# VH-VL binders against Protein LST7 (LST7), part 1

Scores and structures below are computed, not measured.

Target 1, 242 residues: Protein LST7 (LST7), of Saccharomyces cerevisiae (p53237)
Amino acid sequence: MSSTVISLAHFCDKHGPRIISVTQSAEKGTLGEELLVPDYPTESYCESCLLQFPEESTRSMRCFIEDVPFITTQYSSIRYQLLNSIIKRAFSEETMIYDNMPFIFFDDLRGLNLVIGFKLYDENARGNERRYCFILTVDSRSHDDSMKMLSEHWNFIIGGFDKMIAYIKNIHKSEFLGKNKTVENNLETLNNNAFIGSYLRANKSKFGRNLVSLTDDKFLFVRIHKWNSFLLHTVMNENKLP
Unless a header shows other numbers, all headers, positions and changes below count from the first letter of the chain; Kabat numbers aren't used for antibody chains.
F, E and O stand for the ipSAE by ESMFold2-Fast, ESMFold2 and OpenDDE, each averaged over both directions (binder to target, target to binder). V2 = 0.75 x the mean of E and O + 0.25 x the DockQ between their complexes.
[cut] stands for letters that were removed.
Atom coordinates printed by the task and the answers are left out, and those that the model quotes come from them; centres of patches stay.

## First folded at step 2 (VH-VL; from N37 with heavy chain R59Y; framework fv_anetumab)

Design N48
Fold by ESMFold2-Fast, scan of step 2:
Parts: C-alpha cells; structure tokens; sequence
Structure N48 (fold): chain C 242 residues (1-242), chain A 121 residues (1-121), chain B 111 residues (1-111)
C-alpha cells in the first residue's frame, strides 16, 4: 500500500469538516470495495458530502497506471480515521485563505500535509459559500524525506492542484451564470452577495448540493480521480529512483 | 439479460429529418450511459456522443457536435439519435451501446444490433 | 496522431496463433490500463472481447488474451478457428480528448 494519498474535503454546515474522497495507490488485486468501511451508516453523509460517480450505484473508482492500481473512495477503511484530524486542522487554520495558496503542516502520527483551499458559491450554504480543500498527505516518519519529495515535485504538485481548482471554479461559474441569466444581468449594479443569495433562495430548492450539482458535470469525480491518480503516480515513480 | 434493441433500417432523401431509437431492457436504464457509434460503409467505428438517461446529460464528439441531437426517455427506457436535415454523407450503420464508465474503465459492454441509414437522391 | 494504429489485415491458418497490435501514445494506451477489444463479424454488431487490457467478459473463449507493453496493446488469438474471421477494433481511454478513442480496425482472415 502507498503512504501518500490525496484527499478532497469540505466544510459541511451540518457535519463540519468531512472527507468527500480519498485517492491512493493499492497493491495488485485490491478491489475498491475492500477499502470501504464495513457497515458505514449512509445517513451520516448529507447530499453535499457525497462522492458521486456517473453510475449511481458506484461507490469507488479504480484505474491502473503502469500496472499499479489507484483507487478513489468516499473514505478509506485504512485512512479515514487518520484523515479526520488532518481535515479538522486544515479548515481551522487561519492561514488558509482559499485563494490557491498552499500551506504545509506536519503531524507526528499522520505525516506531512500540503493543503490548498478554494471556495464555491452555494445559495443553500451558510454565508452563501462552500469551503473545499485538496490535501496531499505524505505518511512518513522522516520529516526531511517528506519535505525533500515535496520540494523536488513542488511545481508539478501545485500546478496540478491549481489546474484542477481552476477547472472546478470555471465549470461552476458556467453552471451558475448559464442557468441564472437574470442574476448575471443585474450583478454590475447591485450588492452581488445579497442579491444572488436572495434571488436563488427564492427560486431554488433548500436542498444541499454536492460538487456534481454545483458544476453540472457528471464526470467531475471521474476527472478528479484520474488527475489525482496521475499526480500520485508521477511523484511516487520519481521518488523510487536512487 | 441485458439487451439493446434498435429501430429498423431507414431510407431517406437529403434534407429530410430522422429520429432513430434504442430501447434498453434487463438492467437499470438510468444507471448507465448510452453511447452512439457510427460506421460508414467500409470504414471503422467512430463514437458520436453519449447520454446519461437519469437527467439527459449529454457529451458529444467534436466531429458530431451540432450535427445530431441525442436524447432519452427514461419512462420507456429508450435513447434517441436525431437529424434535423440529413446529408448523403450520413449514410452509415448506427449502433447504440451501453457504456461502462467507472473504476473498471471505459468500455462498451452491450451493443444494439444497429440501424442502417441510407440517404440518397 | 490521436487515432490508435492497427494493421489493416492479418491472416492465419486453423490451429495457429496470431497477434493484432494497437499502438497509441502515453496519453492513451501507454498511460492507462483501460484498453478494450471488440470483434465484429460481417453484418453484425461489435462484441466486447477484452476490457482492462487483459480481462475477458463471461462467455469469451480463453483463446483470446490481451496484453500491453509501453504504448502498444496486443490481442492474441490462440488455436485459431474459422469463426474467428472478423474485424477487430481496439479502444482506449484518452486524456487528450473526451472519453474513448478507437483503432482503425484489423481484418482477420482464416485461410
């Protein structure tokens, strides 16, 4: 099993910091369902917390890169509990500005964490915004080795996350403005946050929305899975060299 | 048993409209994407686009964007491929196929029998 | 550049083994293990023979096997039989375009 993982997390108004997905490498023959926590109560996840793949019944995604399996699940039985404290710290840190600016912290039990936060508009959320972050966790007892890996791959890792976040923000903006043309026409003359919030709450369900709903992209989590898998493969493969 | 049944062969003139169908059975129709694949006479397979029947979300191949319309009616488990104005170059065999798009990869596991469309003056 | 390259034709005699290649780039065949193979008999719809490079659906003979090395995937048919005469198409996931890309197809003739 890989000691390096990528998490996508958000701040849920009902549940607090929650993991949406965890992408990791696995040993040959590992099935995605083997990484799911047995008997997990589905009611502990609201709609806004869901990892949603195009096939409604699908709860995990696996791909192979050079015969190495990479698996994305809503949570991992091996990693879920370890990552809960990491995401709580990520969202509580006042240094996270949600402007693609990364920050790093080391946890003695769970290793080195690189966090990049971003925000999306959601009329059904507190303050009309949803807070998200990507977290790269290097689970190593050697602080120096972890920092060396991050330093050697810094531009690749940050560039990769920036591109993913830019895509999510752009498709979200297209979905929001495309379906709400009357709101866009009035944004230049009004207080944008107050106008948007009031208008959309009057015309939309009070139902919480997940990332697929906020972007109108059924393939969004498939794209994230593939991007994260490629990122992990690249940093792991180069770090294997003497 | 999973099955996709397509409508019968069509003979049309240039400028005419056409809508062909693909009916799924033996599985949850709204749980899988349906793709349309074209095969011109003596040529290979080329995908045209896909639809997710649960909400009618569509993705088109760049070559077919604006040339055809893909739709679905989930109440009768049927997907459609439609032309507003046919051209002679639309003469081809058209297949619908169920797309698996998940952690096991991207592949067409069940195919319809095909609909031959002939457009001639 | 984007299309997968297959030989136009291949031939063999009953009982022999033949191999059909499918060559792409690092953004499709080389980058992922999402290669599938389809068999098409004249006048019939394609049938899935291989998925995930080397896996067979239920009902497909173990005479059909798939493999991959670098940017080239291969379909091998052992113990060649008359009913194997058909067109064979490879397909792969691609990061350079939306969803899948097909190969040009290979006509297998059983002599």
Amino acid sequence: as target 1 above (242 residues)
Amino acid sequence: QVELVQSGAEVKKPGESLKISCKGSGYSFTSYWIGWVRQAPGKGLEWMGIIYPKDSDTYYSPSFQGQVTISADKSISTAYLQWSSLKASDTAMYYCARLVYDYTGEYFDYWGQGTLVTVSS
Amino acid sequence: DIALTQPASVSGSPGQSITISCTGTSSDVGGYNYVSWYQQHPGKAPKLMIYEVSKRPSGVSNRFSGSKSGNTASLTISGLQAEDEADYYCSSYTSSSTLVVFGGGTKLTVL
Scores: ipSAE 0.007, ipTM 0.433, lowest interface PAE 13.8, mean pLDDT 78

